# Miniprotein binders against o77086r1339to1564, part 7

Target 1, 226 residues: o77086r1339to1564
Amino acid sequence: KSLEIAEQMTLLDAELFTKIEIPEVLLFAKDQCEEKSPNLNKFTEHFNKMSYWARSKILRLQDAKEREKHVNKFIKIMKHLRKMNNYNSYLALLSALDSGPIRRLEWQKGITEEVRSFCALIDSSSSFRAYRQALAETNPPCIPYIGLILQDLTFVHVGNQDYLSKGVINFSKRWQQYNIIDNMKRFKKCAYPFRRNERIIRFFDNFKDFMGEEEMWQISEKIKPR
Below, E stands for the ipSAE of ESMFold2; O stands for the ipSAE of OpenDDE; V2 stands for 0.75 times the mean of E and O plus 0.25 times the DockQ between their complexes.

## First folded at step 3 (miniprotein)

Design rb1a (at its last look DockQ between E and O 0.87; V2 from the best seeds 0.00; counts 0 for: pae O 2.5 > 1.5)
Fold by ESMFold2, look of step 5:
Structure rb1a (fold): chain B 226 residues (1-226), chain A 82 residues (1-82)
Amino acid sequence: as target 1 above (226 residues)
Amino acid sequence: SPEDILKLLLEIAKLLIRYARMLAEKGDLESAIEILEFAIEWAKDALEIAEKTGDEELKREAEELIKEAEKLIEELKRELEK
């Protein structure tokens, strides 16, 4: 039922994503004030909770075989998320599987190889070239990785002046902003055709059941001492 | 194109004004004022482009947005001082 889980994760992501207003991302890129961007903050908080929730689900299992079963299930969920163009949840789960406390636990070679292949999509070399190409070929519906949208808008804001000289508008800056915003609007308008499944939503429990970074490291070191 | 950029600048200015009104209704007058000032920046850029392209309809729209934002800033500053 990995497909159903991916669909419900995507439904929850989409509900929060569509509420983000364009002013919020522009204001965040300008001054990074969370108070002026409440819907954006809820969306990024959701990303982090999902990632930490997934890490916690794996680390709380004392039995190595059960941990491998859970990792394999997350891998199946990620494959479905990729097919439905939910890059944001895909990255949240990839971040969990590639996190220090989990990565160090030595997994079967098949698992290690799959996680490495998934990392290629979001490889930061050449400015996320693989991801940007995949996104450019993606038709709605899609939930893009919000972190890169924010990074791009911040870079455009900091790296470009509003005017090249007195009275001359920097069209390069405005053109870059146009392209980022237009693409985001395109994805915000499309709905996923999924129906809410209350049993699965209850299972997620708002992804609130997670451990902090220090606790996860302590458990990881207990499982595999240095 | 210059027309696409002009339309975007006007759209963003309008969205910022509406967002500022929302924050003001929730009591955050200081943020609303800052956002209205930001909206004016976008609308002024739109006005400059509209003047260069000769688009009189969009020029009027930019001028109206600037006036609306300036009026709101004045109102909110009075409320903030109360």
Scores: ipSAE 0.408, ipTM 0.783, lowest interface PAE 2.2, mean pLDDT 86
Fold by OpenDDE base, look of step 3:
Structure rb1a (fold): chain B 226 residues (1-226), chain A 82 residues (1-82)
Amino acid sequence: as target 1 above (226 residues)
Amino acid sequence: SPEDILKLLLEIAKLLIRYARMLAEKGDLESAIEILEFAIEWAKDALEIAEKTGDEELKREAEELIKEAEKLIEELKRELEK
């Protein structure tokens, strides 16, 4: 069941990811305007919804044992996602498990260790070095973490002038942009060989069933007072 | 706007073609070809957008850039074989 869930998450991600047009990514890196990048926005919203959905699924459980069971299920799903190179959903779920409202709760040592090990992939202190390395070694099909792509493009845009001097084109900037986009394009061309499972897709219900951040904190503090 | 993106892509393609020409003039034909192939990709992206928006002028520009880059690649490949 965990594998099937991971496969369906991946299918949904792949569908949205492939719809992103390269101009949307470039434009967003330049102006951060979500309205001008509708497919990109849908993909990022999907990521956030999935994370919030996962948080909500855990926090709505009143019994600690049931919460642990559910977290363990998400961990299993994440392992499958990682194996199938779906970094997007992997990180969405990781974001849920590592979120303040959930992380602060008491968990079995094994759960804490697993989550910690997953966090090592995206250690921000190392500028996602482990993730970048893993991605570089990854062959399609793959769904990359779009957030880092956007960050990298933004960084290139902000950090480099279009022209070095009057009449001198900054080719380094263009090359950096190209490399990022080319890598993204490489992953867009490959489809996952999974079949759509309508039952699981309906179960997700577009991940619309989630609580707001404030409500999550309230529930968390009720479970474990400060 | 889609037009702004289109113009950006065309600009990038033009820049890449110019860069490739410069590399070729310096004798780095292999790198020039690689850059030109990249330029074609950008120009094709532009072409796709132009087709969707119905901008015939920018469509023509994109097509011209593709043709220019393709021609230059062929020329450089011939030089590499000599």
Scores: ipSAE 0.140, ipTM 0.614, lowest interface PAE 2.5, mean pLDDT 89
ESMFold2, look of step 3: ipSAE 0.406; ipTM 0.789
ESMFold2 (binder alone), look of step 3: mean pLDDT 88; pTM 0.859
ESMFold2 (binder alone), look of step 5: mean pLDDT 88; pTM 0.859
OpenDDE base, look of step 5: ipSAE 0.032; ipTM 0.489

## First folded at step 4 (miniprotein)

Design a10 (at its last look DockQ between E and O 0.37; V2 from the best seeds 0.00; counts 0 for: pae E 7.2 > 1.5)
Fold by ESMFold2, look of step 4:
Structure a10 (fold): chain B 226 residues (1-226), chain A 83 residues (1-83)
Amino acid sequence: as target 1 above (226 residues)
Amino acid sequence: STEELKQLLERAKELIDEAEKLARELGDPEEVALLIELAEILIEEAKELAKEGDLEKAIELLELAIYLAEMALYLAKELEEEK
């Protein structure tokens, strides 16, 4: 059941990911203009909606045991997403479980340890070394984490010059740009072999049923006053 | 092979020239210029790799340059139709 949910999340991600064109990504990394990057914007919005949808599913439950059951189900879904190389949905759900309103609730020690282990994948203090190593070993099909792709392209654009000195080309900058584009192109053309399940897709309802940040914090504080 | 490399270089340049011509008619849209610049950088790196004898990587870079040049031309045509 958890596997089926992960497969359907991956199908939805893949539908949006394949529509993103390289010019959209390069342009957004340069000036962050959403109107010139419509397919990228839809994909990024999908990431955020999935994350907020998951947070809402947990917070709407009044019973602590039911909240733990739902968190454990999301953890199982995340394990399947990782195995099928869907890093984007994996991190959307991780962002939900590690969000302030959710994280501050007291969880069973096993849950806290699993979430902490998953967060090691995105350890920013090492420039996302763990994620980059995992991605480098990944064969298509794959849906990479779009947030890091955008961050890397922005960093390469802003933080590197084309030349190190007069007549000396900054090969590191050019290689970084090439590698990001090449990997994205490779992943765009590979399809997942999953069968669409309309019951599960309708259950997701485009992940649109979610609470805003203020409402989530209010509910979180009602559950655990501070 | 050396002949394959030459054909890829000629194809990449043809696409860039076509995209540049259309882009200038449109006032050199920033989006198209970025793709052309990156394609030209990749071509220059491919030429250097070919001088060093790394033909396999040089061909790979030229194939990417051709892809970017095709996208530049595509985007320029889309912008032309908007006008």
Scores: ipSAE 0.014, ipTM 0.358, lowest interface PAE 7.2, mean pLDDT 80
Fold by OpenDDE base, look of step 4:
Structure a10 (fold): chain B 226 residues (1-226), chain A 83 residues (1-83)
Amino acid sequence: as target 1 above (226 residues)
Amino acid sequence: STEELKQLLERAKELIDEAEKLARELGDPEEVALLIELAEILIEEAKELAKEGDLEKAIELLELAIYLAEMALYLAKELEEEK
């Protein structure tokens, strides 16, 4: 069941990821205009919704044992997601488990250790070296973490002028952009061989059933007072 | 290969032509124009490199040119749809 859920998450992610046009990513890195990057925006919203959905699924449970059971289920799903190179949903679920409202709750040592181990992949202090290495070694199909792509492109954009001087085009900037985009394109061409399961997809319901962050904090504090 | 270079060159030119056509209809938006210009520069440089025997670098430049041309065309189409 965990595998099937991971497969369906991956199918949904792949559908949205494939729709992202390359110019959208570049434009967003430049001006952060969501209207000009509709497919990218849909993909990022999907990521956020999934994370909030997962948080909500956990926090809505009144019984601690049931919460723990759900967290363990998500961990199992994440393991499958990682195996199938879906970094998007993997990190979406990780962001849920590592979120303040969830993380501050008392969990079994094993859960805490597993979540910590997952966080090592995206250690920002090392500029995501582990993730970058894993991605470099990954063969398609793969759904990358779009956040880092956007970050890298933003870095290139901010760090380089479009022109070196009047009439002199900065090709170095364009090369850097191209290299990042080319790597992304590599993953857009490949499809996952999974079959669509409408039952599971309906269960997700576009991950729309989530509570706001304030409500999550309120529930968390009710479960475990500060 | 020389055949690969030729195919890439043709593809780049086709995309540029399409982008230019659409750009003209839109009043030559600055971002589209810039991308087209960049692509054209790269095509010319690729041709020169090819003449010098550096086919690998020429192909690389053409791939970038195609990328830029595709971006130009995409942006132009988006602008057209917004009208």
Scores: ipSAE 0.341, ipTM 0.737, lowest interface PAE 1.1, mean pLDDT 91
ESMFold2 (binder alone), look of step 4: mean pLDDT 87; pTM 0.848

Design a11 (at its last look DockQ between E and O 0.03; V2 from the best seeds 0.00; counts 0 for: oily stretch 31-49 1.73, pae E 5.2 > 1.5, placed apart)
Fold by OpenDDE base, look of step 4:
Structure a11 (fold): chain B 226 residues (1-226), chain A 83 residues (1-83)
Amino acid sequence: as target 1 above (226 residues)
Amino acid sequence: STEELKQLLERAKELIDEAEKLARELGDPEIVALLIEIAELLIEYAKMLAKEGDLEKAIEILRFAIEWLRDALEIAKRLEEEK
């Protein structure tokens, strides 16, 4: 069941990821206008919805044992996602488990250790070195974490002028952009060999059934007072 | 080879002309315009590299520019179908 869920998450992610046009990524890095990058925006919204959905699924459970069971299920799903190189859904679920409202709850030592181990992949203090290495070693099919691609492109854009002087194009900037985009393109052309399961897809219901951040905090504080 | 470089440059020029034409017909959508602009810059970069004697890198950049132009055309065609 956890494998099948991971496969269907990956199919949905792949459909949205494939629709992202390369210019959208470049344009977003330049002006951060969501309206000009509709497919990119849909993909990022999907990521956020999935994270909020997962948080909501855990927090809506009144029994601590049932919450723990769901967290363990998400951990199993994440392990499958990691194996199939779906970093998008993997990180979306990790974001849910490592979120303030969820993390502050009392969990078994094993759960806390597993979540911590998953966080090591995206350690920002090391500039995502572990993730970058894993991605470099990954063969398609793969769904990368788009947030880092956008960050890298933004860094190149902010750190380099379009022109070195009047009439002199900064080709180094374009080359850096090219390399980042080429790496992304490597993953866009590959399809996952999974069959669509409409029952599971309907169960997700586009991950629209989530509560707001404030409500999540309120429920978390009711479960475990400060 | 110098011959391969020449062929790629010719192909890139053809694709630019086609993409620009289609973009104009669509009212110059920003996404297509951006792709064309970047492709043109890459072509200029490739020409510069070739003049400096780095033919291998020039060819690599040109192949990429051609792919970008194909993407631009595909996007433009989709936009045309949606209208």
Scores: ipSAE 0.025, ipTM 0.481, lowest interface PAE 3.5, mean pLDDT 87
Fold by ESMFold2, look of step 4:
Structure a11 (fold): chain B 226 residues (1-226), chain A 83 residues (1-83)
Amino acid sequence: as target 1 above (226 residues)
Amino acid sequence: STEELKQLLERAKELIDEAEKLARELGDPEIVALLIEIAELLIEYAKMLAKEGDLEKAIEILRFAIEWLRDALEIAKRLEEEK
């Protein structure tokens, strides 16, 4: 059940990911204009919608035991997503479980420990070292975390000059850009062998049934006053 | 304008031909090949946008592709000097 849900999330991610053109990613890193990058924008919106959708599904439950049951279901889904190399959906759901409105609620120690261990994968204090190592060991099919690809290309663009000095070209900048893009191209070419399940896809309803940040905080504070 | 687009496309073709010729003489160095490949992807995207009527965007993207091609040519010239 949780495996099938993870498979369908991965199919939806893959459909959007394969449509992203390489120029869109480079142009976004340069000027961050959504108009020039329509397929990339749809993919990043999908990430955000999935995260807010998951938060909303948890916060709308009035009973604490039901909330714990749903968090445990998301944890099972995340474990499957990790095994099938869908880092993008994995991190969207992790972002939901680690969000302020949800993290501050009282959870069983086992849940808190699992979420903390999942956060180690995205530990930014080591420049995402754990994630980068995991990705480097990953063979297709894979959907990488698009946020880090964009961050890396942005840092390469703004943090490196084209020339180290007059007449000396910064080969490191261009090599870094190529490696990021080549890896993305490699993952775009490989399809997942999953069959579409329309019942589950309809249940997701394109992840559009979610609350805004203000509303989520109000519900969170109602559940556990400060 | 459509004239600017045509000029940029011709410019990009000239740079690709020049960079590829020099790269072949050097044994097709990896970094030059990668810069040309990226530029070709950008050019194809610009052509698609122009066909859809987005001339201003197509021109901006094509200028970016030309930046990559100029880098490829400069790198190839540097490698030739070191050879």
Scores: ipSAE 0.022, ipTM 0.464, lowest interface PAE 5.2, mean pLDDT 82
ESMFold2 (binder alone), look of step 4: mean pLDDT 83; pTM 0.781

Design a7 (at its last look DockQ between E and O 0.35; V2 from the best seeds 0.00; counts 0 for: pae E 13.6 > 1.5)
Fold by OpenDDE base, look of step 4:
Structure a7 (fold): chain B 226 residues (1-226), chain A 83 residues (1-83)
Amino acid sequence: as target 1 above (226 residues)
Amino acid sequence: STEELKQLLERAKELIDEAEKLARELGDPEEVALLIELAELLIEEAKELAKEGDLEKAIEKLELAIYLALMALYLAKELEEEK
């Protein structure tokens, strides 16, 4: 069941990821205009919705044992996602488990250790070195973490002028952009061999059933007072 | 492969043609024109490399040419919408 859920998450991610046009990513890094990058925006919204959905699924449970059961289930799903190179949903679920409202709750040591181990992949203090290495070693199919791509492109954009002088385009900047996008292009060409399961897809319901951040904090504090 | 090279070359040419068409309609914006020019240059270099038997580098240049052509198209479309 956890595998099947991971497969369906991956199919949904892949459908959205493949729709992203390369220029959208470049443009967003430049101006951060969501309206000009609709497919990218849909993909990022999907990521956020999934994270909030997962948080909500956990927090809506009144019984601590049931919450723990759900967290363990998400951990199992994450393991499958990682194995199938879906970093998008993997990190979406990780962001849920590592979120303030969830993390502050009392969990079994094993859960805390597993979540910590997952966080090591995206250690920002090392500039995501572990993730980058893993991605470099990954063969398609793969769904990368778009956040880092956007960050890297933003860095290139801020650090380099579009033109060296009047009428002279900065080719170096474009080359750097290309190198960042190349991996994304590589992954866009490959499809996952999973079959669509409409039952599970309907269960997700586009991950629309989530509560706001404030409500999550309120529930968390009710479960475990400060 | 040779077939891959051929496909990339065809794709690059198609994209450049489309970009040029849009650029003309917009009065040949400088940035779009420059990107097209760079893409064309890379295509020519790729052809030469292919003749020399360096298919890997040829493919790399064609991929970059396609990238630049796509950027040209995108910029052209963006400029068109601002009008």
Scores: ipSAE 0.022, ipTM 0.381, lowest interface PAE 4.3, mean pLDDT 88
Fold by ESMFold2, look of step 4:
Structure a7 (fold): chain B 226 residues (1-226), chain A 83 residues (1-83)
Amino acid sequence: as target 1 above (226 residues)
Amino acid sequence: STEELKQLLERAKELIDEAEKLARELGDPEEVALLIELAELLIEEAKELAKEGDLEKAIEKLELAIYLALMALYLAKELEEEK
């Protein structure tokens, strides 16, 4: 039941997202200090674990028809995640389906076309224009893609110094940081109305059961030698 | 409303003053100073929005300023305990 799975992924994302404090995000963009960004680190780890977990679930299946069924199930989950404004899990799963070891396996044409259409949201041309437009039209509740927030803050930090001179604050830098942070705070205000399902949460097992990149490539090459 | 805006402005200024006093005792930690500066900029934006008649946006900016001032106080208290 794809809807329930999407709802539970969103609850887990929301629990971690709401714990992230604004000082953590600003400090991470400056010097990437894990001691001062513990909740942010947990959130980004969760994103990566979910993506690798999904890749592993597909690659561990020896039967091609079973792999196709699982990919279609993930596509349905992604459609639900998009409707509930969970861009974070959506992109984690998209990254899994578009990864090298998975994409090279020559999926049915319909599957390939759907994955390609979903990639349009994360097109990096014009500074992620499609995603930013979708996000601007999104009403809370929402879990945005934290990677882009961090990227924007890092770009502002690298392109500007904190002080224009001794004792003079760079207000332009501060204003740009404010715009990014205001967007993040806007989405933290509203809770999702979903109820926990402990059977599904136990099935996820914190997404910790995944293979490393080298092992995934080895399995992919056994399935389709080059 | 105008009364709501006034109440929020007074609260934001009080919190910023408290955060600034604690930050100076700590030698003006950069992390705390950043949050205070952002809160002050939001107050100035809220004043301009209020002059333009956009009271709802002005209130939203003041609520964010209050949030940042509270975070500045929290961070300053944690840094003080570390010492």
Scores: ipSAE 0.000, ipTM 0.195, lowest interface PAE 13.6, mean pLDDT 78
ESMFold2 (binder alone), look of step 4: mean pLDDT 86; pTM 0.846

Design a8 (at its last look DockQ between E and O 0.04; V2 from the best seeds 0.00; counts 0 for: pae E 8.9 > 1.5, placed apart)
Fold by OpenDDE base, look of step 4:
Structure a8 (fold): chain B 226 residues (1-226), chain A 83 residues (1-83)
Amino acid sequence: as target 1 above (226 residues)
Amino acid sequence: STEELKQLLERAKELIDEAEKLARELGDPEWVAMLIEFAELLIEEAKELAKEGDLEKAIEKLRLAIELLRFALELAKYLEEEK
């Protein structure tokens, strides 16, 4: 069941990821305007909804044992996602488990250690070195973490002038942009060989059933007072 | 001027057509397609700037787009000669 869930998450991610056009990514890195990048926005929204959905699924459970069971289920799903190179859903679920409202709850040592080990992949203090290395070694099909792509493009955009001088285009900047985009495109061309399972897809229900951040904090504090 | 903007748009369109043709002949190298996409993005930005009344910035974007397309064509021709 965990494998099947991971496969269906991956199919949904792939459908949205393939719709992202290169101009949207470049434009967003420059202007951060969601309205001008509708497919990119839908993909990032999907990421956030999945994370909030997972948080909500855990926090709505009144029994601590049931919460632990769900966390363990998500960990199993994440392991499958990692194996199938779906970094998007993997990190969405990790974001849920490592979120303040969830992380502050008392968990078994094994759960805390697993989550910590997963966080090592995206250690920002090391400029995501572990993730970058893993991605470099990954063959398609793969759903990359779009957040880092946007960050890298933003860095190139801010760090380099469009022109070297009057009338002289900075091709070095464009080449850096190309290399980032080329790596992204490498993953857009390959499809996952999974079959659509409508039952599981309906179970997700577009991940629309989630609580707001404030409500999640309130529930978390009720479970474990400060 | 509005006339200059129109001329640059026409020139950009011509260069895109030529670049796409050469790309097809070369088997659609990804870097040529990327440069065309960059140029198209700049053209779209230029059109929006023009609608907002900022003709100067629009022209600047179009000039950049044209330079990218010229670069793409130059490289495409080079690759064709090396075959």
Scores: ipSAE 0.026, ipTM 0.425, lowest interface PAE 3.9, mean pLDDT 87
Fold by ESMFold2, look of step 4:
Structure a8 (fold): chain B 226 residues (1-226), chain A 83 residues (1-83)
Amino acid sequence: as target 1 above (226 residues)
Amino acid sequence: STEELKQLLERAKELIDEAEKLARELGDPEWVAMLIEFAELLIEEAKELAKEGDLEKAIEKLRLAIELLRFALELAKYLEEEK
């Protein structure tokens, strides 16, 4: 069942990802204007909704054993997502399991160790080296982590001038921009072979059933008082 | 090959003319202009590599320039639709 769930999450991600036009990404990195990047905005909102939906599914369970069962289910889904090269959903779920309200709860050591091992993929202390190496070795189909694409483009934009001096183009900046965009373009061309399962899609309910940050903290503190 | 280099140069020039025309009609959008300028730099580098006898690297640079020009056209078309 967990494989099938991962496949349907991937179909939803791919549906939104393929609609993102390359100009939207470039314009967002420059201006961060949501109205000029509507499909990108929908995709990034989907990431956040999925993460908060997963957190809410865990926190709403009053029984500790049921919470552990759900976390283990998400871990199995994440393993499938990694195998099918859906880094975006993988990191959305990892963000949920590593979030403050959930991380602070007492989990069995096996769960804690698995979440910690998954966090190695996004170790920022080495400029996401593990993730970049994994992505470089990945053949399409793939859904990359959009957050890092946006961060890289924003960093290139704010950290580099368009010209090094009057009349001299900053080639390094444009080469970095090209490489980021080329990777995105390569992955947009490939489709996943999965068929849509309306039963599972209906279960997700567009991931809109989630709690706000304050409510999640209140529930987390009720489960384990500070 | 020398023939491949000539064909790529001709294609790149056609794309530059097309991209500059569309960009001008749109008020010279910054990102389109930057991609065109980048592609022009790559074309000049390819010409220098060809003079040095490194046709293989010259062809690689021209293919990159052509990809950038296609990106520029795609961006310009997107901006035209957004209008």
Scores: ipSAE 0.012, ipTM 0.303, lowest interface PAE 8.9, mean pLDDT 79
ESMFold2 (binder alone), look of step 4: mean pLDDT 81; pTM 0.769

